# Ledger of designs, part 8: VH-VL binders against q86l99r1233to1411

Target 1, 179 residues: q86l99r1233to1411
Amino acid sequence: SNKESLPFRRDVIEKVINHLRENSLDTEGIFRLSGNMESVRGIVKSFAHGEPNLSFEVHNISNALKHYLRSLDPPLIPYEFFLMLLDARKNEDAETIRNIFWKIPSDNRVVLTLLVDLMVKISENSNVNKMNSKNLSIVFGPTILKPRTPTLDRMALMTETQLQCGIIQTFIEDFHYIF
Below, E stands for the ipSAE of ESMFold2; O stands for the ipSAE of ESMFold2 at other seeds; V2 stands for 0.75 times the mean of E and O plus 0.25 times the DockQ between their complexes.

## First folded at step 1 (VH-VL)

Design n7 (framework fv_unasnemab)
Fold by ESMFold2-Fast, scan of step 1:
Order: sequence, then structure tokens, then C-alpha cells
Structure n7 (fold): chain C 179 residues (1-179), chain A 122 residues (1-122), chain B 107 residues (1-107)
Amino acid sequence: as target 1 above (179 residues)
Amino acid sequence: EVQLVESGGGLVQPGRSLRLSCTASGFTFSDSAMDWVRQAPGKGLEWVAEIRSKANSYATYYAESVKGRFTISRDDSKSIVYLQMNSLRTEDTALYYCTRGSGSYDYYMDVWGKGTTVTVSS
Amino acid sequence: DIQMTQSPSSVSASVGDRVTITCRASQGISSWLNWYQQKPGKAPKLLIYAASSLQSGVPSRFSGSGSGTDFTLTISSLQPEDFASYFCQQGNTLPYTFGGGTKVEME
């Protein structure tokens, strides 16, 4: 379906991720708990200007990043990698997942690396923040990895969702092997 | 008692926006998918939108007639589901029901609110 | 989108009558078919899910059958409270779609 999308701004995403890396690791429910939606919309709108306002409460900033990534078309992991990643995950083939990762365009790959590195650090502090690799995979799976043509079949959709989350969990858990 | 209470309906001019709210009580809201279904005066039922639970990544789905104009969202901490309606058209005039999705992958609606009326007219 | 065709659009019946309503899907939907009842001025109420499963609290005079593309809702002995509109809905594929409805009216 046609969606209104924001431009891919690597510079903006890097600034937001770096801020969260320094300020969110001890925050309970980071990326899971919602922020103030009006504040989130304001922050996301500022991405068009190239200057995200990072003086907001951390849940607003994390949700703005999540919303921005979800709005990208094409998504952070380009459409052409969707089926091959799902197949590799279905076969529990981390080597193939690694090989596919290194085929992703360089700007997308660098952003994905920064995002997953943040997720690794959050998961390592899950005793405090309550966000382990599975929790983070539920947040980011469908956000950064999605099909060009969504399936309308219910069983297929559930299977795809589980595999999408599984890919992100693999990225986090096998980070030093894949990235 | 399990209840869904809609609010936010009213009279609005074409091209304007309106936000509907639905407050849930009596069940674990965060575990359920939530849907909006509408009914034009004297006509049948039309499914509008669904938002899945956190377990399914808050996935959202829309009828083709509203895609790009309507946004469904939820606040699990307040047990509220929202329908943001932009660029309203006369054919959006209907009674809007909030419903709870149930069954495997939320394929039927077992709880319905009384509905809130949206009239789009000049 | 899956189109749901419901027949008849209206039926006049008397208390004690057997009433049959049919619903046809434009493509196979297995058993992912639900039936709702709506009384004038009221919200719809779930009667049957998965083609043949009675929702808790629904009287046994209501029954559903069918699979694939052809489905039937039967009221074995119509009661005064059953004069209402009935809608089928497919849950197999998004977007969910409803039949046009059948109005059961007093003869």
C-alpha cells in the first residue's frame, strides 16, 4: 500500500542512537513503554529539519526513533532481503544470515549496526531495564524488516512475524559473529 | 463486567479530522487485539481497522477505503484504543463500534461497545 | 478482498418457523466464518464462530454449518426475540469482510 514516508537521514538516526546509548540503558521498559504521543510526533517532525530535539524524556526519544524507523519506505532492511532472511532464520542458519547482512547497502548496514549494538547493550543490562533480546526483537522485528507485499493469510502472517522477530533476536545474540 | 465505551464522535465538515477513543474495562486489555467496525445509516457492517497486541508487535491493518487517512493506535497503560480519522469524506458517516478481537489470530469480534456516531456533512 | 454474498436479503417468518440464511465467499475460507445478530438500535452480538461453534450463552436453536465457500445459519424454531438482522463475516484473510445482512421480519 502507498504510505507517507520520511527521508532516510543517517545523520539524524546516528545522533538519536548515540543519545539513547548514553542515557537509556538503565530505563525500565525502554522501547516497550509508550511516550507522550504529541511529544513523539513533534520529535519525529524535527527529523525533517535534521536537528532532533534530545532534551525530551527518554521514552519520548526512544519512541520517536521507533516511529521514524517504522515509517521508512523502503524499510531499514530493504525489501529484497526479506524472504532470504526469513528462509535463513527458518533453517537456523546464522552463517547465511551473516552473509545476507553484508549484502545490505552500506548506509543501511551502518545504521543497522548502530541500532543492533544499542540493542545488545540494552539486553546486557536487562536485570535493570527488563528488556532482553526477545523483548527487543518483538519491538524491532516488524519495524525494520517487512515484505513489499504484505500477506493477508492469517497463518502465514503469524509465521512471518515469528521469523521477523527471530532475525532480530539472532542479530542481538550473535552480534559479534554477524556484525 | 467486560465493557467497551466509545467517545469522540460528532458532526464534522468534509476534509477535517476527528479522533475516536474507546476505553476498555473488565479484561486484560494488553492481551487483546482491538478493532473498529462501522455501520452507515440503514446499511451493513464494514470492518475498518485492527491493532494487534504487543505479542504481535502492535501490527496494524486497514480497510482499503480508509488506508492512508485513518490511523489506529493504543495505550495499554490506560486501556484505550484510538482511531485518528483524517481527510474525512461524506461516505465516512457512520456509527463507529469499538470491538475486541478474539480467537486464533483475532478472527472474530466477541465484545462490542454501543458505538459513537460520526456525521461528515457541510 | 474476499466478497461475502448473503441470501436472502430479507425473510418474513412466524414464531416456530425454521429459518435458513446462507453466506457464500468468493474464495475458500476454510471454516473461518462467523455469524452476528443485530437488533434495531443495538450493537451486533456474536452468535457463532468457526462456522459451527456456538458462543457461550447463545440458545441451541441457533446452528451453523459449512466449509470452504458455502455456509448456512439455521434457526430451528424462531422465537420473538430472534426478529433481527444477521451478518456473516469471514476471518480467514484481512481485510475482514461482512455479508450484506439478512433481515428476519415478522410475517
Scores: ipSAE 0.000, ipTM 0.445, lowest interface PAE 20.5, mean pLDDT 88

Design n8 (framework fv_unasnemab)
Fold by ESMFold2-Fast, scan of step 1:
Structure n8 (fold): chain C 179 residues (1-179), chain A 124 residues (1-124), chain B 107 residues (1-107)
Amino acid sequence: as target 1 above (179 residues)
Amino acid sequence: EVQLVESGGGLVQPGRSLRLSCTASGFTFGDYGMDWVRQAPGKGLEWVAEIRSKAYGGTTYYAESVKGRFTISRDDSKSIVYLQMNSLRTEDTALYYCARVPDYDILTGYMDVWGKGTTVTVSS
Amino acid sequence: DIQMTQSPSSVSASVGDRVTITCRASQSISSYLNWYQQKPGKAPKLLIYAASSLQSGVPSRFSGSGSGTDFTLTISSLQPEDFASYFCQQSYSTPYTFGGGTKVEME
């Protein structure tokens, strides 16, 4: 019952994100509300086989992408950038965040760019879909940005979580500056 | 609709045996893994055992505290999962829940439907 | 065995408050973390599976986040029916293990 992380498939992720960009921007609770579990399972399995099945309802596809990204080890933003991004966010240093972004390996950076562009477009439609930059940051913060070793202090963990979410919120709100 | 009903609990002395049953209705029982989870009075949740669907080999898994004493089994024709409890100890005293697990490759292990539980008290 | 450490063990809150509960695994469990709510005298109810997937029928004020070893359950605006105990559970490997629980109580 030990689960292994799924392989990083840039081609699969790009196809899924493009589908969501075309079909999900007006969907209430996108990435937050769950779909049909059988459908989510089928979609995630298709990612592992390299051919994403996109014939399902949009909540199923969004949850499959979310699960897939969470299963990546190393995460979408490699471990080596974790502490430096959190420090830059703590200091409200957007220039350093931008400089760090451009050091991320090219496949990861392209996927991150597509994902954040999708989040920007979703947040711009938050009047309809109810998902603003803060809501999306809670979903994706610890999903794509996490430490190699767990934080031992509970108070420090709370601060860490706020900074993880803050980084994603910065990516969304300062998109055209950083990306 | 979808329902799980546990039975077989009761008062039993240490060293004795007891068999719990969980009858499922309203869904295709054979497609799901089935779990037993217990909760001692005023305490948290402790996972006890799982039996996978036939599609995953009908394999069984146990918590270390019950290994060698408890046996989980299922009868798909009757939509029943069982927990045979042998060599009972006072620390086995708990409310025993039956729970359904969507039994698939990537997203398995969460329990989406629970019964109301059956109480097992092991005391002299 | 994978140990799940949940914090806080209890929290006092008022209706309308944002409540956050954290759960830490002793080793990486990817996204195989589930959250349950349990009201006094009742069976647990699944709220969130696979770290952040909201179970059908669960109010959208509940959300989950995290991956690897650190996970958070958030209730964005606490309602009277939300005063309950909350448990995380890892499903990465058997034996599945639960956190110690967090009791959300009225102030």
Scores: ipSAE 0.000, ipTM 0.448, lowest interface PAE 20.5, mean pLDDT 86

Design n9 (framework fv_unasnemab)
Fold by ESMFold2-Fast, scan of step 1:
Structure n9 (fold): chain C 179 residues (1-179), chain A 122 residues (1-122), chain B 107 residues (1-107)
Amino acid sequence: as target 1 above (179 residues)
Amino acid sequence: EVQLVESGGGLVQPGRSLRLSCTASGFTFSGSAMDWVRQAPGKGLEWVAEIRSKANDYATYYAESVKGRFTISRDDSKSIVYLQMNSLRTEDTALYYCTRDLGEYYYYMDVWGKGTTVTVSS
Amino acid sequence: DIQMTQSPSSVSASVGDRVTITCRASQSISDYLNWYQQKPGKAPKLLIYAASSLQSGVPSRFSGSGSGTDFTLTISSLQPEDFASYFCQQYYSFPLTFGGGTKVEME
């Protein structure tokens, strides 16, 4: 693919997640509503250079995190875990999902843990921010969990999307069991 | 504020053409799928066409009733979606809504314009 | 094409009533179903997406349930502003299709 590949910067992601944890829990539509495209691009560029610019409005920062996570190749959850996670979700097998989680490389696993912890905290405040576990799963399913080769068949893509979202929803709802 | 504003409707004779425009503001237009939905006077809603974002290769989809006659397109630099309507028929008479199909995989029409009226009559 | 059948086509109700509208798909659509409200002379408004997720700003008296082929929209205690038409819509497969609508009228 011709998309830009950005380096995986655990330190940058941790700083951005910590900022959002402190500043975004009351923000309606956090991660769902779009930011300003030019601002988002500038923020993502700062991530690539190791010094995240967090002086922007919170929707721009949250969108920059989404864009950065989507640009990772391999993705936050490495390609090798994609089909096995979808299969485990299809079988409603939380124990297998937990076992797969603990096979993820340690830096990716720590970042995933911080991201899901943020999603748990956002979902706990959904009466204010309107982002419950299902809403967050729609945002992050395709962002952090994706196949190496894009699915072109519409029916297969819809089934795949439901399972991707289901995995993220399981991460949020069963956080204390899995993480 | 997120807004969609339709224009281009009017009275037109059967067999002729009309182009509708929908100007978007207040959101990242290039990341959203865009739809046209119509409603004949006193009738229900009928989906007409969808154009997806660049991430989904600008894929286009059409209702069977308009396939081959209507073309949906977009100009991301201007934040406009178009509906080119050719070979118009009296049954195309309707209020035409432009909608944003928000989401990346789950889609739902969360923002609607006020609509533009198309009347096809002799 | 996936056919969406709504019932009833109209219902007469009073303020405070529980109103249930059903939507049946001609084939399984998982949870890829949205519900819209339309008041006379106005554009439709999204109420519920993905079968059961309440759109931001929509009152909690609205709820959606179901999966596969059978879906319901429930208004737990009807308010004056709820007299409107309601439409289900599937996004499982192209072409996208709407139900025929249900008009909730004042008794």
Scores: ipSAE 0.000, ipTM 0.484, lowest interface PAE 14.9, mean pLDDT 87

Design u1 (framework fv_umesolerbart; at its last look DockQ between E and O 0.05; V2 from the best seeds 0.00; counts 0 for: pae E 15.8 > 2, placed apart)
Fold by ESMFold2, look of step 12:
Structure u1 (fold): chain C 179 residues (1-179), chain A 122 residues (1-122), chain B 107 residues (1-107)
Amino acid sequence: as target 1 above (179 residues)
Amino acid sequence: EVQLVESGGDLVQPGGSLRLSCAASGFTFSSYSMNWVRQAPGKGLEWVSFISSSGSTIYYADSVKGRFTISRDNAKKSLYLQMTSLRAEDTAVYYCARDEYYDFWSGYFDYWGQGTLVTVSS
Amino acid sequence: EIVMTQSPATLSVSPGERATLSCRASQSVSSNLAWYQQKPGQAPRRLIYGASTRATGIPARFSGSGSGTEFTLTISSLQSEDFAIYYCQQYNNWPLTFGGGTKVEIK
C-alpha cells in the first residue's frame, strides 16, 4: 500500500548499465549478492529523479537497478507482450520470441538490448564473477516480464516464473539471433 | 547531514490548540515518509501519526484520531502536526522521525529530531 | 493492536560484560522489528531493523535475533556509552507500537 510506481527513464537506465559494464564484469555474485539496504534505496530515488548517484560500491548499484526495474509500471517489457512471450517460450520457439521482441516499443527495445548485452558480458566472464546465463535469468525474469494481474494460484505462479526465466535465458544465449 | 528540527511546543490549557513544525534538511524530503512520535515525561515512546512522501497515505494512533492532523509541504521541506482539543495526556516531547521510503511503508525510523515539548495543564 | 513486552525492566551490567535484552510481541510480527537506543535528554537512535539487520554506523557489538513473537538484543561487550534505555518496536501492523523499554545501567 505504500508502493508507488517509478517513472521509466531511458537516459538513467543507459547511464547505470554503462557504469555496471565498466565496473562489474569481474565482481563475484553481481546481481545475486545483497547491497546495503539504505544505500540501495537512496540510489533508487536518485534514478527516479533523473540524477543517478553512482558513487557507491557496485553491489549497491546492481541492486538498485534490479529494484528500479521491478518498480516500473508498466514493466520494461510492456504487459501486452507477457502472454505471447510465455506461449512462445512454452513452445520453445525462439523465432517467435525474436519476432515479438521487435514489436516492443523502440525505447524499451534499446534499454532491453543494453541490459541483455550486459548480461551476456557478465555470463562470458562467469568463471570470475560466478554468474552464468541461468543465474542471471533467475534475477531478471520476474523483474522485467510481469502479468498485469498476477494470479493467486501457487502452481500457476511457479510455472509463470519458470517461463519468465526461460525467456531471459533465451535472450542471453541466443542474443545474436534475437537482437 | 540529515537534520530534523522541531518547533512550536508550548504550554497550553486543556481544550487548546497548537501547531508543531519540523524543518528538514540534508536529504530529499519529498522522497521520504514522515512520522510524529511522542514521549510523556518519564514514560516510553508512543507513535502518533504517519504521512507518506506524497501525502496520499496517512495514519493516526487511536488516541489522537479526530484531534490531530498531520500534513507536509514538500516545497518548504516541512512536516506539521495540527493539534486540537488538547488533553493532559497529550503532554510529551514530540519527535519528528523519518521513515525509509515513500513507495513502501516500513514503520521504522532512521533519523529523529531533538523534539519539542508540549505541556497541557490548567 | 500488538502489545510489545520488554524484559527485564532494568538490567545492571558491568562494563565489558554481555547484556541480553528480551522483547515479546502479543502476536507474530514476522521479522518486522526494530531496536532503538535512547540516552537521557536525547532522541532515540536506531540500532537494528528487520530483527537482525544492523543499521549503518552501529558497532558490531550490537546484534539482534528472533522472529515471530520472541526477539533478543545482545550487546557483546558493554562500553560506557551503552548505558541507556533500549526500546523494541514492531512495524508489522498499524498502529506502530513500542515496548516499555529496558534500562541498561552500570552495576
Scores: ipSAE 0.000, ipTM 0.467, lowest interface PAE 15.8, mean pLDDT 87
Fold by ESMFold2-Fast, scan of step 1:
Structure u1 (fold): chain C 179 residues (1-179), chain A 122 residues (1-122), chain B 107 residues (1-107)
Amino acid sequence: as target 1 above (179 residues)
Amino acid sequence: EVQLVESGGDLVQPGGSLRLSCAASGFTFSSYSMNWVRQAPGKGLEWVSFISSSGSTIYYADSVKGRFTISRDNAKKSLYLQMTSLRAEDTAVYYCARDEYYDFWSGYFDYWGQGTLVTVSS
Amino acid sequence: EIVMTQSPATLSVSPGERATLSCRASQSVSSNLAWYQQKPGQAPRRLIYGASTRATGIPARFSGSGSGTEFTLTISSLQSEDFAIYYCQQYNNWPLTFGGGTKVEIK
């Protein structure tokens, strides 16, 4: 949303992702189950100060990361790449998806790489944590990849959502090719 | 006791419309994602559509996209499938099926209804 | 879409014998594979999810194995109530897809 944005802090996101990599891979419902709202708000506030408070239970930290990523404007994957990524996914063109990835600004690209690496590791433990690549794509597709102007047509929105999720799923499954 | 009961199946002409219903009981309907799955006579299972617990996330099989609309009424504990521009190849038993995860989705199903038969023929 | 292929289409076995059913995916689905049983005139019933996890209440004679593109459902000592059609289903990618089914019938 245009009305709700926080500054992009690569250093903060790196610390949060590293914490989740160490502490969340075996956590059932990671990124799906809700945290405590007051705790999440406090954690997000600590992100603004550049010193993320990671002393909270893991679901609070994962929800804080989701909230922070959703608040970014422009989103983690800048608006200019939205349509071209959806088109490449529609054509099942992994080479074009890879080429587009390497055009993303370096700070965004590094953060995206760390986030997808975390998603890969979580999906590899899906028998324990119940979060496979499809589940993670549903969480992160609309979170990090969205159009500048919201789609109002129901059928068009559904098609977009499938492609958004498909792109994140491609990132996870083809990680070693793309990243 | 979890129950899903489909209704609305009928004989319809090609190009016609039909609305299917699925009545849920024995669980907190508003906390579960729901699916429609169909089976043509003598054929296998084919996934048709998905709707999240809140109704905000919806997916369709390409074969029905633009013609079918999935919806739900959590207060009435009911799932719907509005079918338009029906074709002979839409002839099938239609099942509603519950996703196992509460407040999210897994993509596999723990409970199925008995099914309702839709026949599209002239 | 991911295409699921089951073999054989029909398997004839005697009560007490072992039945082995195969399911292949056109691309990797990791362990995101479920098995369902369907008897004539009935809705499908879930047997296995996560390729190898038995659903609650499913007898120990049913076991699943495999990952990636090759999966197997084994029924170690067939009972009379096990004669049915069995379907595999991948839930790794949208759209969700099912195999064509394997009919297990009495010899």
Scores: ipSAE 0.000, ipTM 0.466, lowest interface PAE 17.7, mean pLDDT 86
Fold by ESMFold2 at other seeds, look of step 12:
Structure u1 (fold): chain C 179 residues (1-179), chain A 122 residues (1-122), chain B 107 residues (1-107)
Amino acid sequence: as target 1 above (179 residues)
Amino acid sequence: EVQLVESGGDLVQPGGSLRLSCAASGFTFSSYSMNWVRQAPGKGLEWVSFISSSGSTIYYADSVKGRFTISRDNAKKSLYLQMTSLRAEDTAVYYCARDEYYDFWSGYFDYWGQGTLVTVSS
Amino acid sequence: EIVMTQSPATLSVSPGERATLSCRASQSVSSNLAWYQQKPGQAPRRLIYGASTRATGIPARFSGSGSGTEFTLTISSLQSEDFAIYYCQQYNNWPLTFGGGTKVEIK
């Protein structure tokens, strides 16, 4: 990329996910509702510097995690896995999705496992927090799975986004099979 | 509970104007893209127009371009369709429909209103 | 504009039997296809999106398949509430377009 990106910090992401696991499962609209953008920006800076500041209302922390993950280059799921996963989702092939997941580098797999486990826990409490597996997949699909070369075709971008969301939905719904 | 309630349908003369409204409740309206879809009596469905959650992105079907204007008021949780130069072929039930994902539009619809009837006849 | 063609126009099926509805696109829409059910006097209800993914709350007897230009909605073991008109809709290109519908009626 020619754009400034944020460093991948496994230890920071683990701390943030653990905090959200303890504080967000009952929060209505978690990851969907907006936070205060000035607060979110400051929290993202603290993640990038390795010193996460979690003394904020939970919507600000969840939005900061979302923004931080969106800013990673390479993304949490490395670029070389993008087309393979999209093809496997298009063919409704959860076994192939599982096989591809286990080829992802170890540090990325650990973080992805923790993140999807958080999404599973949130979705299990969706009667309270209003965030089911589909809602969460829409939030995280384009966030963690991105092409190396974005398409210029607007409708093709939409279809890629649908498949990205579908892969995350498969991760959540088939968690114990895939992970 | 998500609800969409259309209003403003009426009998109008060809060349006339009409403004449709859709009142939204049970969800954060400002986070969702919205559409109008119509259905002529005894006929199939036709997509009419799209507006993004902020109102900054708008699309129209060719059959209504230049005659219809989609808009929204996020503070009042309302979607609008201003129709002008109405023709007999605009006669239809008009539905407002919610796009499923608020950060981007998907092009398919998870909730529909009950519709409001527009009749264009002399 | 992508033309969506549904067949048959009318399908007569006995309760408990299988119904197979076809939808063809004039050019590839990849998997960007949705299916809707509409009963008389009601708004449409979404059944399937992404060609094959059931919407929340849709019974397992509804299944979708296909990619590119040819798509199928299958209803296994038809129930009395399944007699309705079914529409396919592509969302690959603007304008969004619907098929003409398939009416599923009691034999």
Scores: ipSAE 0.000, ipTM 0.466, lowest interface PAE 15.6, mean pLDDT 87
ESMFold2 (binder alone), look of step 12: mean pLDDT 94; pTM 0.951

Design u10 (framework fv_umesolerbart)
Fold by ESMFold2-Fast, scan of step 1:
Structure u10 (fold): chain C 179 residues (1-179), chain A 121 residues (1-121), chain B 107 residues (1-107)
Amino acid sequence: as target 1 above (179 residues)
Amino acid sequence: EVQLVESGGDLVQPGGSLRLSCAASGFTFSSYWMNWVRQAPGKGLEWVSFISSSGSTIYYADSVKGRFTISRDNAKKSLYLQMTSLRAEDTAVYYCARSYYDTSGYLFDYWGQGTLVTVSS
Amino acid sequence: EIVMTQSPATLSVSPGERATLSCRASQSVRSNLAWYQQKPGQAPRRLIYGASTRATGIPARFSGSGSGTEFTLTISSLQSEDFAIYYCQQYHNWPLTFGGGTKVEIK
């Protein structure tokens, strides 16, 4: 039932993000609205093989990026940073969040920077696309920041989920301070 | 086990007001988008309103815009629909419906059993 | 708003037969289309999303096809538990809209 993670391809992710920067900023519900799942599967397969197929409609491409990022193991933000980021967010400590960001491995950090920059651009156009920093944080929080071993405690899971989203929202809102 | 339980449906006169509630359990309520969908007796489904997980993004069907207000209380794991200036055409079973926040915000995965609102003079 | 039109309004089929339900959108919704099943006195249940992807737990006899403006739900070998009303829904644009429904009756 658990499938093996897909290879991390920095160059593929960069091409996909650049495509979305050019084509998705006015798209209502970007990253939230479903694409055609058969198309999404095909696009994700192309990502795994190192040659992104960007000939599809923007919702299919955005959902493919989301699914690809979610499949990464370790995740885009490596496991060792999970608890320290949640603690920093709980304390509303943007300086510590910034310090932790700069400890992330360089390839992951560059990809995270490009992804968050895209999220900043989308959120700046939220009057058209209806995706503000909070909406984007809900999509990407659990996608790129997650524990190695998920908690089975319901209350702890709720708290962690809120903090995961809070970290991504902080990345978007304080982008030029952190990145 | 995901559960959604609606309440607040009643018989109301035209021009009246009513507040519907939906109690959520079995999932992290604060991480999911929520919707109200209604169904008039013997008729089809009509989407009424959407609210994002934080409450910052809200949409309404034109038929209820300006009269209905959707809201949520994440601490209480509850969704609300405040209805004002009710019309006979608002008579329907009102369903609370969850949308996935990380795959599809418009596809309803789990629905409550509904609560009946009757607007009659 | 995007108007969804379903046909036929009522379909009478015998158990084991193939049922074909149609859904048309007033403008292209690409593949952003879902199908729901509703039995009397019950809330709707999601069957298909993305025009052709079965939801978890939905039997293989249910299949969806189409894109753009023309969509079909097919039940390849109708069972007694399949008599219900079926709704299509577009999620391409706000507001979200449903078809008027097709009632499937077992003869």
Scores: ipSAE 0.000, ipTM 0.433, lowest interface PAE 17.9, mean pLDDT 86

Design u11 (framework fv_umesolerbart)
Fold by ESMFold2-Fast, scan of step 1:
Structure u11 (fold): chain C 179 residues (1-179), chain A 119 residues (1-119), chain B 107 residues (1-107)
Amino acid sequence: as target 1 above (179 residues)
Amino acid sequence: EVQLVESGGDLVQPGGSLRLSCAASGFTFSYYSMNWVRQAPGKGLEWVSFISSSGSYIYYADSVKGRFTISRDNAKKSLYLQMTSLRAEDTAVYYCARDDYSNYEFDYWGQGTLVTVSS
Amino acid sequence: EIVMTQSPATLSVSPGERATLSCRASQSVSSNLAWYQQKPGQAPRRLIYGASTRATGIPARFSGSGSGTEFTLTISSLQSEDFAIYYCQQYNYWPLTFGGGTKVEIK
């Protein structure tokens, strides 16, 4: 993935997440279904200008958040935590994942907490919205957690992707333990 | 108003080198990835190279790998393409194109600069 | 690399008629497909992205559809300024690739 880097705006991300928490929990396919691409781009541009435009339909706002998070460089979970989180997930070691979480810089950690809290609430309504913890992990794993140097080896990429998704699934399922 | 202005196109002999520039204005250059796309006379479009907003990610078409180098200077709001070991098949109009927020499709193009490689 | 094939190479239509242009990918590119218009001596101009989303300022007579490997660009009620060459581009895989173009000319 060589997505463009946009400035990390904690205040913008918090406003967007709060809006989605209030307006999207019962929306079928939230974060998975496409929005209108022109609207998504307009919303992302508003993030860069510091004033998120939240007057759009919820799928447009959720896709704008995904795009924005995907474009962050460094990613929401800084590069130095990538390998240690993959190792902890491979060993199914939630305690180590918790310890690593608390080493993440405070602005990133606060945003990650709000994002995962939103994912927890969405997954609790999965009977209605069709987005369980596994579905959300597929969306957010590669989006917020990625290596500094991406691999071109297909087998290694598949293995890394599974572990990336597994970490996000652990964040959702063990939220009250980790966060 | 978004503007991209290419320069540096010239007549060069095979094996020669040439540096193309693209001057950007009307937007925050450092927020956008940039591309070079070329078009041989009377032919279609061919993507040449990509550089991310920070310069950390770079990709090249196989036809130019090892011969062309893309770079950028965000302070000068400029994109560059250093071309070496030029071949007759590199003859084309070279366009500077702006990526629309990491979608790898192009919302703005410059007018192009002509590179002619002949002996 | 993904090979993009456009057909027909040349389409002859009269003003006011509907033109339908095809673009085929050698393997699925999802909805990551853009359409560009190029007039003689000019740089390309973006018309459509995401297979079906019209770019800002592009007239409503332009519409895109399709996903996977088969895509179409439709120009309804063709205007004199629409006679140009149209290119599709996939952005699902590196390297980025363009179709060979379809020339829309006056019948």
Scores: ipSAE 0.005, ipTM 0.480, lowest interface PAE 14.1, mean pLDDT 87

